# Designs tried in a protein design chat: VH-VL binders against q58766. Part 1

No score or structure here was measured in a lab: all are predicted.

Target 1, 244 residues: q58766
Amino acid sequence: MIIMYAIGIGDNKEEVLKAYEKLKEEGIEVELIDNPKLLVDKLLDGEIDGAVRGSLSSSKVILYLRERIGKFYRASILKNPFTNGIFLLSPVGIDDISEDKNERIKDKIRIIEFASNFLKNYNIKAKVAVLSGGRLGDLGRNKVVDETIYEAEEIVEHFKGNVDIIHNGILIEEYLKDGYNIIIAVDGITGNLIFRCLGLICKIPGYGAVILSDKNVNFIDTSRNANWERYYNAIKFLIGGDFG
Positions, changes and structure headers below are counted from each chain's first letter, unless a header gives other numbers; antibody chains are not in Kabat numbers.
ipSAE, averaged over its two directions, is called F for ESMFold2-Fast, E for ESMFold2 and O for OpenDDE. V2 adds 0.75 times the mean of E and O to 0.25 times the DockQ between the complexes of E and O.
[cut] marks letters that were taken out.

## First folded at step 1 (VH-VL)

Design d06
Fold by OpenDDE, look of step 2:
Structure d06 (fold): chain C 244 residues (1-244), chain A 118 residues (1-118), chain B 106 residues (1-106)
Amino acid sequence: as target 1 above (244 residues)
Amino acid sequence: QVQLVQSGSELKKPGASVKVSCKASGYTFTSYGMNWVRQAPGQGLEWMGWINTKTGNPTYAQGFTGRFVFSLDTSVSTAYLQISSLKAEDTAVYYCARHYDWGYFDYWGQGTLVTVSS
Amino acid sequence: DIQLTQSPSFLSASVGDRVTITCRASQGISRYLAWYQQKPGKAPKLLIYAASTLQSGVPSRFSGSGSGTEFTLTISSLQPEDFATYYCQQLYSYPTFGGGTKVEIK
């Protein structure tokens, strides 16, 4: 069987092409697609085995993908700067989880389940850290922060005895130092901000954002403003899932 | 000046209930959480939990669920600890302590001795 | 829960002595550690927070150090009023206390 992959090419063409050329040098053929719907259709119709959004519009690609496969979550794959392993960060989309407390908790639970299963497929044991909006010592200082703490505790309680899961407030640096490999953000805005700070500013290595769903969809979401390395890494992930 | 004043000592029989009060003054009561700490005779300090003075939401430490209830009366800047179905092992001094930045307890009540005896 | 182990449980010392109490955490707690002093029949008194910050009004002979899992409270020169029980408290998660260290007169 011929395995085919594609990268979306919108703006930021120079970086996408650079990734394309680098992959080509390695003997990896990738189709460049400049149509958001076509990229998704080819993937879902089985014409290609994996797709990277590349620099195509998120609103167009993600929206159409949602229309085709229903609700899904995303988890950004990033390299842990302390342990050199990988960790999943989710949610990272502003509309990925509900604004309703109860539904949001359910969303986060589902994310943890999908993320754990994802890591299992790569023989990685899940170690989950749930973020809240402040230190536990900050309790009582701010209503919003307090609610995030309570929410995190409810999630931990749900998985009690079944999953290696922890909640120690907002201390993401401590979570990463301790080797937690699934980081659950407070919401999509928080997650996206974390990604942008770590990935785009600090430039820690990453492989894009994977789809978390009950459907097996080999799609990697990437930023339209990413450098060639991120596009390259996304394809490399699809090919072999090598995080080394 | 910040003060936490607790209710007086209690002598109860097993199975009875007790309600300890902690009245705060000298600061905005609803701006800081309130902790409860138990200390059995000759033993160390044990955190029982805390209550959010803004929302009234209590959090109980493991081992202090069920018979222990935290409550508030914000109109009089008072936190309460109620213990039901008292047991002999509940004999201890109970402290309220203000929750401050970093989470340390900067002000404490004078403690309330609860003695459970037949 | 995070467990804190204090050592020693009992310490005999004389006025003027340098006293060191150790608190070990079962996991890393960064600098989220406080020290309290308790005298018989009295409520605990905060001495140090954030591992090494001296609470206002506390004598300078008291000092705290450490981070991660190992912490120490030091009294540079023990005074008569310092004979008491000392507790460490972690603030990284839901608070827990050490078992206490009773400093007695030799």
Scores: ipSAE 0.023, ipTM 0.574, lowest interface PAE 3.8, mean pLDDT 93
Fold by ESMFold2, look of step 6:
Structure d06 (fold): chain C 244 residues (1-244), chain A 118 residues (1-118), chain B 106 residues (1-106)
Amino acid sequence: as target 1 above (244 residues)
Amino acid sequence: QVQLVQSGSELKKPGASVKVSCKASGYTFTSYGMNWVRQAPGQGLEWMGWINTKTGNPTYAQGFTGRFVFSLDTSVSTAYLQISSLKAEDTAVYYCARHYDWGYFDYWGQGTLVTVSS
Amino acid sequence: DIQLTQSPSFLSASVGDRVTITCRASQGISRYLAWYQQKPGKAPKLLIYAASTLQSGVPSRFSGSGSGTEFTLTISSLQPEDFATYYCQQLYSYPTFGGGTKVEIK
């Protein structure tokens, strides 16, 4: 069958058009869609094989996607600066997980399960690291930090050694050096901030955010304000990780 | 089916103002931008600018910054072109055109003739 | 500020003739070009977009080609209803239109 991809086109049209033209020059067929509902419907109805939100409004596209497939989470795909691999950072949507402590533990467990399955589909073994708000030696200094440490320990215990999972506090740099490829943030805010620092300020190569759910949804979420290379790289990731 | 229906022709004196309406139907009005195009008698097409129907933010072509104002009433799916301090050279047919995928103008209003004469 | 130059500005042809109209851009615009047909007293109608893609409902005798700076609209067998003025439009930047080509049937 012919493989069809789409990029959503809204306010940031010039950058989306630049990505579209580059892809077309490389022989990659891409449809530009300026209607949020149509983008989602074509993807879920099988008329296209993969979609990138592009510069369409997040609230319109993501809200409608939730209406069609229910609860999901997002994971940013970033290049590990210490290895040759990628890692998933989740949650990265500020409202992806509950503010309630017990519910956010359940959310993180679901994220780990979906992210592990996502990597399995790419023939990558999951190595999971759960962040908390401090070093292990900081226990007892701050109740909020202590709560995040206990929550991370509860998540690790849930898996009972059935998955390669670790909690060693806040030390994201050590997790990345040791090749952990699923990084679980404390909440959506911390995950978003980590993404913005690594991806947007330090410009670590990234490929957008994937949808984590119990549905098979070949969709990359991108910033409405991205440069053309971000939109281009998102499509290249969807087709097989080839970019540039 | 997509339709753009414009207000009727206008005969005006120099110095007056005019407001041309463009009522849209058959699609979600705020999902597509609206362009304005001028055609003076016996002349070609001239893009005047467009308005983002979601935000209400207009963009004017260089020769149309001043006496020309784009506006919306989204409650009735209508775009407006207002021309103030009318001059004889404003005599033209004014079209609205829907801004579709890839920037093409896929649907056009029937045009509104504005005639400015003393 | 991309200028489009159409040629010829006027042509006269017989029913059944093959007609070509050219549009030259002042800089490269890739394939971001559309063609419109306008009959007297009517609004323009989109014929072709993305240089060569035929709009739905447009007769197959119309075709478009080109990329970069040179584009053509072709009518393979001119019909009486094809008397009109044809405009190209670039969409690479702020839209601009060509000056038009009036097709008159001999």
Scores: ipSAE 0.000, ipTM 0.389, lowest interface PAE 21.4, mean pLDDT 87

Design o10
Fold by OpenDDE, look of step 6:
Structure o10 (fold): chain C 244 residues (1-244), chain A 118 residues (1-118), chain B 107 residues (1-107)
Amino acid sequence: as target 1 above (244 residues)
Amino acid sequence: QVQLVESGGGVVQPGRSLRLSCAASGFTFRSYGMHWVRQAPGKGLEWVAVIWYDGSKKYYADSVTGRFTISRDNSKNTLYLQMNSLRAEDTAVYYCARSYFGRAFDIWGQGTLVTVSS
Amino acid sequence: DIQMTQSPSTLSASVGDRVTITCRASQSISSYLAWFQQKPGKAPKLLIYEASSLESGVPSRFSGSGSGTEFTLTISSLQPDDFATYYCQQYYSYPYTFGQGTKVEIK
């Protein structure tokens, strides 16, 4: 059987097409699909072996994917600018975790579990860093920040003794410098902002966002505003899972 | 207005060749996949071929594989169908149609008649 | 190849009638099924896409339903302008294939 992959093509067509052309030059067969549902259906039906959202609407593709396979989380794979390794950033979507505190904590716990398993498959030991909204010394300055600090501490306590996990406030730069490879954002909005700043503005290399669930789905979520390299890298990841 | 206009049809003998054209106007031609669909007299519709937006990929129905070649010139907003080794069963009205990939044919030409007879 | 089978081949009906045409796929095509209307000497016209989505400009009396392998086109109240041949078509995978058509004629 010929292995086939697909990239969604919505807006930002030129970048998707550039990726398509580059992959083609390398002999990689890629189908372009501008139907969000078809992209998902072909993947789940086994018609294609892997799919990249490309520049299709996130709200449409992700919603339909959730409809088909149930609840799942996403983690963006980014290159660590300090260590040259990779790290997972999650959550990265506004609807990825609950707004309810208790459910949100459960969601983050699940994310850590799935992310750890994901890295294990690539022979990478998980080192988890949980973000809060401020420095530890900021406790008491702001109720919202305090809540994020307490939430992070609860998560760390949950994994205490089982996982290499830390909470040291909002200091993501310190986390990355120390080689932590799973970064848990305060929420999907925060995570998405982190991704956009690091990936889209600072141009940190990335491979898209993988699906975190108990199901094996070869789907890479990408930004509709990404450059061709990110779409290209997403497909290359699906093909070989090479982090460079 | 969005429009597709086929041309090049006519009467030919079996074994001969014919080239059809489809002129597109009113839309960004290079953004669409283009298809040929044919209809024998008094019969149903049969998909013939598709070509990618940039011509990088082509697929054909088994009935025309090896004999027909689909191509396009995006600079001229024109789709082509080179038909070689024509057979009597190739007699049909040939339509060109557009679609995004993964979408239905939303625009059709009015068709051009190809008659293959001795 | 995916075979598309329509039923009935011919349907006689009167103005105002509810008309139902079915299309069966030899394998699942999910919802990637289109319905076309064709009048004599004219090109096909898209009516329904993705099994149930009404194409812009098409009267609301036309509706589509179904998924997987069974699909239905319904005309709630047949109008004089609706006497024509209708085709289903899958665009799930290549080669694309059409049903054999259903001729809706005056009773």
Scores: ipSAE 0.455, ipTM 0.806, lowest interface PAE 1.4, mean pLDDT 94
Fold by OpenDDE, look of step 2:
Structure o10 (fold): chain C 244 residues (1-244), chain A 118 residues (1-118), chain B 107 residues (1-107)
Amino acid sequence: as target 1 above (244 residues)
Amino acid sequence: QVQLVESGGGVVQPGRSLRLSCAASGFTFRSYGMHWVRQAPGKGLEWVAVIWYDGSKKYYADSVTGRFTISRDNSKNTLYLQMNSLRAEDTAVYYCARSYFGRAFDIWGQGTLVTVSS
Amino acid sequence: DIQMTQSPSTLSASVGDRVTITCRASQSISSYLAWFQQKPGKAPKLLIYEASSLESGVPSRFSGSGSGTEFTLTISSLQPDDFATYYCQQYYSYPYTFGQGTKVEIK
């Protein structure tokens, strides 16, 4: 049975097509799909083995995917500039986790669980770093920052003894240097900002965002405005090719 | 104005060949998948073939596999259907139609008649 | 291949009538079904896509419903311009396939 993958092609068609052509040059053929729902349906129906959102509308594809499989989280896959490995960054969507404190903590716990399981499938041991809004020494300077610190501590306490997990404040550079491969942002806004700074500004290689759910969904979320390399990398990731 | 115009139809004997053309205008031709659909006199519609935007993939109905070849020249905004080993049952009006991938046929040509008879 | 079966093959109706045409797929096609109208000597015209979405410019008296394997095209109030042959088509997977058609004629 031939394994088949698909890329969504909405706006930004030239970049998607460029990715398609580059993949083709390597003997990798993918199906192009302009219909947001069809991309999701073919994936979930087993007609294709993996799908990349490509340049299709996020609101349409993600919304429909949520309708079909329920609540899920996303984690951006980025190349660690220090170790050359990969790390997962989550959440990266502004509405991926709850604004309610208790529910947000639960969401982050679920993200860690799903992300750890995801890495396990690639024979990678999870090392989790939980971000807060400041250095540990900043405690007491700002109530909002304090809350993020306490929240991070609660999460670490939850996993204590079971998962390699750490909270050391806002020091994401130290987390990455130390080889932590699951980075939990304070919220979706923070995560999205981190992604944009590292991926879009600093051009750290990325492979899109994977779906974290109790359901096995081989879907990579990509930006509608990404360059061809990101679409290309997303497919390469799906097929188990070399990273970078 | 978005338009598809088929040409090349006519009367041929069984076993002969015929080449149909479909000229596209008013839209970015290379962005669309192109299809051939035929309709025998007094009968229903039958999908014949599809070609990808860049010609990289082609699919055919079983009834024409091995005999028909779909192709396109994006520099000329033209779709082709090479029909070999024609049979009486190939007699039909042949339509070209466009679609995005995963979308319905939204634009059709007027059709061109192919008659295969001895 | 996915087989598409329409019913009825012929339908006699009067202006103002509510008309319903059914299309059945041999396997699930989700919502990737289109309805076409064809008049004699003319190319098919797209009416409905994705089972229930009305194509631009098509009168609102046309509507589509269904998912999976069962689909319906409804004309709420038949107009003189609506006497034609109608076809359903799946575009879920290749080869694309059409129903055999339903001729709507004057009673």
Scores: ipSAE 0.511, ipTM 0.815, lowest interface PAE 1.2, mean pLDDT 94
Fold by ESMFold2, look of step 4:
Structure o10 (fold): chain C 244 residues (1-244), chain A 118 residues (1-118), chain B 107 residues (1-107)
Amino acid sequence: as target 1 above (244 residues)
Amino acid sequence: QVQLVESGGGVVQPGRSLRLSCAASGFTFRSYGMHWVRQAPGKGLEWVAVIWYDGSKKYYADSVTGRFTISRDNSKNTLYLQMNSLRAEDTAVYYCARSYFGRAFDIWGQGTLVTVSS
Amino acid sequence: DIQMTQSPSTLSASVGDRVTITCRASQSISSYLAWFQQKPGKAPKLLIYEASSLESGVPSRFSGSGSGTEFTLTISSLQPDDFATYYCQQYYSYPYTFGQGTKVEIK
């Protein structure tokens, strides 16, 4: 079998072409696809082994992907600023999880399961931290904060020690120092803001966003206006996995 | 702080068996893939085997397949190499190594010598 | 299996010299190539991973380049601590394989 990857090419053609040429120099077969539907179809129908959205329209690609595979979540892949490892931050799509508390808890449980399975393909043991809106000592001060703490505790209890999982409140910096590699945000807005701060302002290196679903989808989402290195690094990350 | 310490090397006759151990400390052992790499005296490096973090997958070099078995006990932070049907060509220093993303060796032990001779 | 061919086998150099070592893979390994330094009686030490990424704590005089089948390790200005044996290693697919080694000796 020929291992084949694709990068979507729309706007920002020069940066996508730079990534393409670099990958070609390394002997990596990459197809450039300018049609959002075709990119998704070739991936899901098995004609290509992995895909990066590249500079294609997010709304067209993501909408069509939802039509083909149903509900999914997104996780950002970031380098841990305190270690040499990576971590997944999820949810990062503002609408990835429900507004309803009980459905949101179920969404986060699924995210943990899918993210843990995703890391297994990279020979990485999951170590999960669930964020809430405050420290445990803040309990009783604010109803909204209290509910996020109880939600995080319920999620940890669900796994009953079957997964390496912890909740110590809002302290993301301590989780990262301790090597937690799946960080569960309170909601999609919080996750997106954390990503924008760490990835876009502080410029922590990253590989884009992966699709978490009950389908095994080898796809990384990238900004349409990224530099060539982001597209290149996304393909390199896909190659590094031990996928069937 | 992060350490790998091999033990169990020695002198054995061809056809006999040895078990090597590698004690890990200073990191979460159960979260990493582990490898054995060997080096015959005066020679280069040769990869021997890998075991994934949960023991679910094992791979071996052709030179040792069917004779060597890699295993791990995550409760004891210990990696093992069971070496059966030893041959003179197995004489080497054996290193254990930790891999990053399952592929690169960022931490090595100091090695244990196995000598196979009559 | 992927064969890794390293050149030269030995290299005689002086402090301050620019040193290059090459490594050729029998098939494409993308950029999944590492370089190690080994001193007598010691375990190997990781210098470069993913062909060109410098490992933490490794001096900036070390650099790696290449992709596909051809790779180089460069020491821009050789220091006394750099006299050692160097190995390349592919980690693209099992079984992982090493080059034969390059011994860098004082001239």
Scores: ipSAE 0.000, ipTM 0.491, lowest interface PAE 13.6, mean pLDDT 88
Fold by ESMFold2, look of step 6:
Structure o10 (fold): chain C 244 residues (1-244), chain A 118 residues (1-118), chain B 107 residues (1-107)
Amino acid sequence: as target 1 above (244 residues)
Amino acid sequence: QVQLVESGGGVVQPGRSLRLSCAASGFTFRSYGMHWVRQAPGKGLEWVAVIWYDGSKKYYADSVTGRFTISRDNSKNTLYLQMNSLRAEDTAVYYCARSYFGRAFDIWGQGTLVTVSS
Amino acid sequence: DIQMTQSPSTLSASVGDRVTITCRASQSISSYLAWFQQKPGKAPKLLIYEASSLESGVPSRFSGSGSGTEFTLTISSLQPDDFATYYCQQYYSYPYTFGQGTKVEIK
């Protein structure tokens, strides 16, 4: 039996082809698939072992994936600038988390569970940090900030015991220095902004966004207009290289 | 002038109860987290409990959990410590202290002595 | 719980000496470390917060340094008023914990 990976190819064909040729030089066989539904069907039916969206349209690929597997969350995979490991940043979609307060906490709890399981499959011990809108000493200054602190404390309390988890406010730089590798943003907007600052401005290496779900889906979402290194790195991540 | 004044200390027998009060003045009490810290005679400092500015969260040291209850009345600018099932090991000077924004305990009371002896 | 270890337990010094006291945390506390001075029969007094920030009204001969797990309180030129017991304290996470204290006494 042959282990096979695929990259979606649509717009931005030149960059996808550069990634394909580099992988081929390294002896890594990759199928190029230009049909969004076929990419998802081959992955879920077991004909390929992992898939990268590549330059196919997200509206076609992601919507069809949701149709096939239901609700999922996304986590951005980034290299930790203070260590040589990776961390997951989630949520990163603006609507990944429910608007209802009670359901919003449940969404973050599910993200932590799925992200921890994802890292376990890569032989990485999860260390979870939950962000809120301020420092712990800021409590009482602003009601909206206080609400994010209360929610973070409730999430940490839920996981005491079986998960290495902390909340120390907004201090993402300290979490990363201390090797926390699952960073839970306040909401999808803040997660997306953090990614854009770290990945696009500071150019921290990234591997795309993984699917967090109760179904094991070996799929990485990438920007339609990424450079070839992003597509190449996504495949290398799916293959399961040592990143710790 | 910012001030914290503890009261309610005394000599009690093991197994009995005692309630400490801490009166606050000179600052907006309802904006600060409040703590109890104790010091056994000749020993170091031990954190006992905290209550958040609005009373929404309380945390306790393991040595007192289930026996002590921290509370506050923001309308009276007063912090309380209800101490039940007292033990000889609870003998200490009890201080109230305030905390705020990136600062540790910046204001302390003078302390009140609790002696638990049979 | 985060354990705080101070050294030395007792320090003999003369007026004018440079005095250093160290505090070690059992895990990272970032910079959420305070130093207190306590004289017999009195409540502790805050000297330094956030590892290195001098509390209002505290003389500039006091300074703090460190982050993570290792912290130092320095008195650059010891004065008669500085003979006291000094405590470090972490306020990174509950339960808050203190070092065991360092008594600075006259040589």
Scores: ipSAE 0.000, ipTM 0.385, lowest interface PAE 21.1, mean pLDDT 87

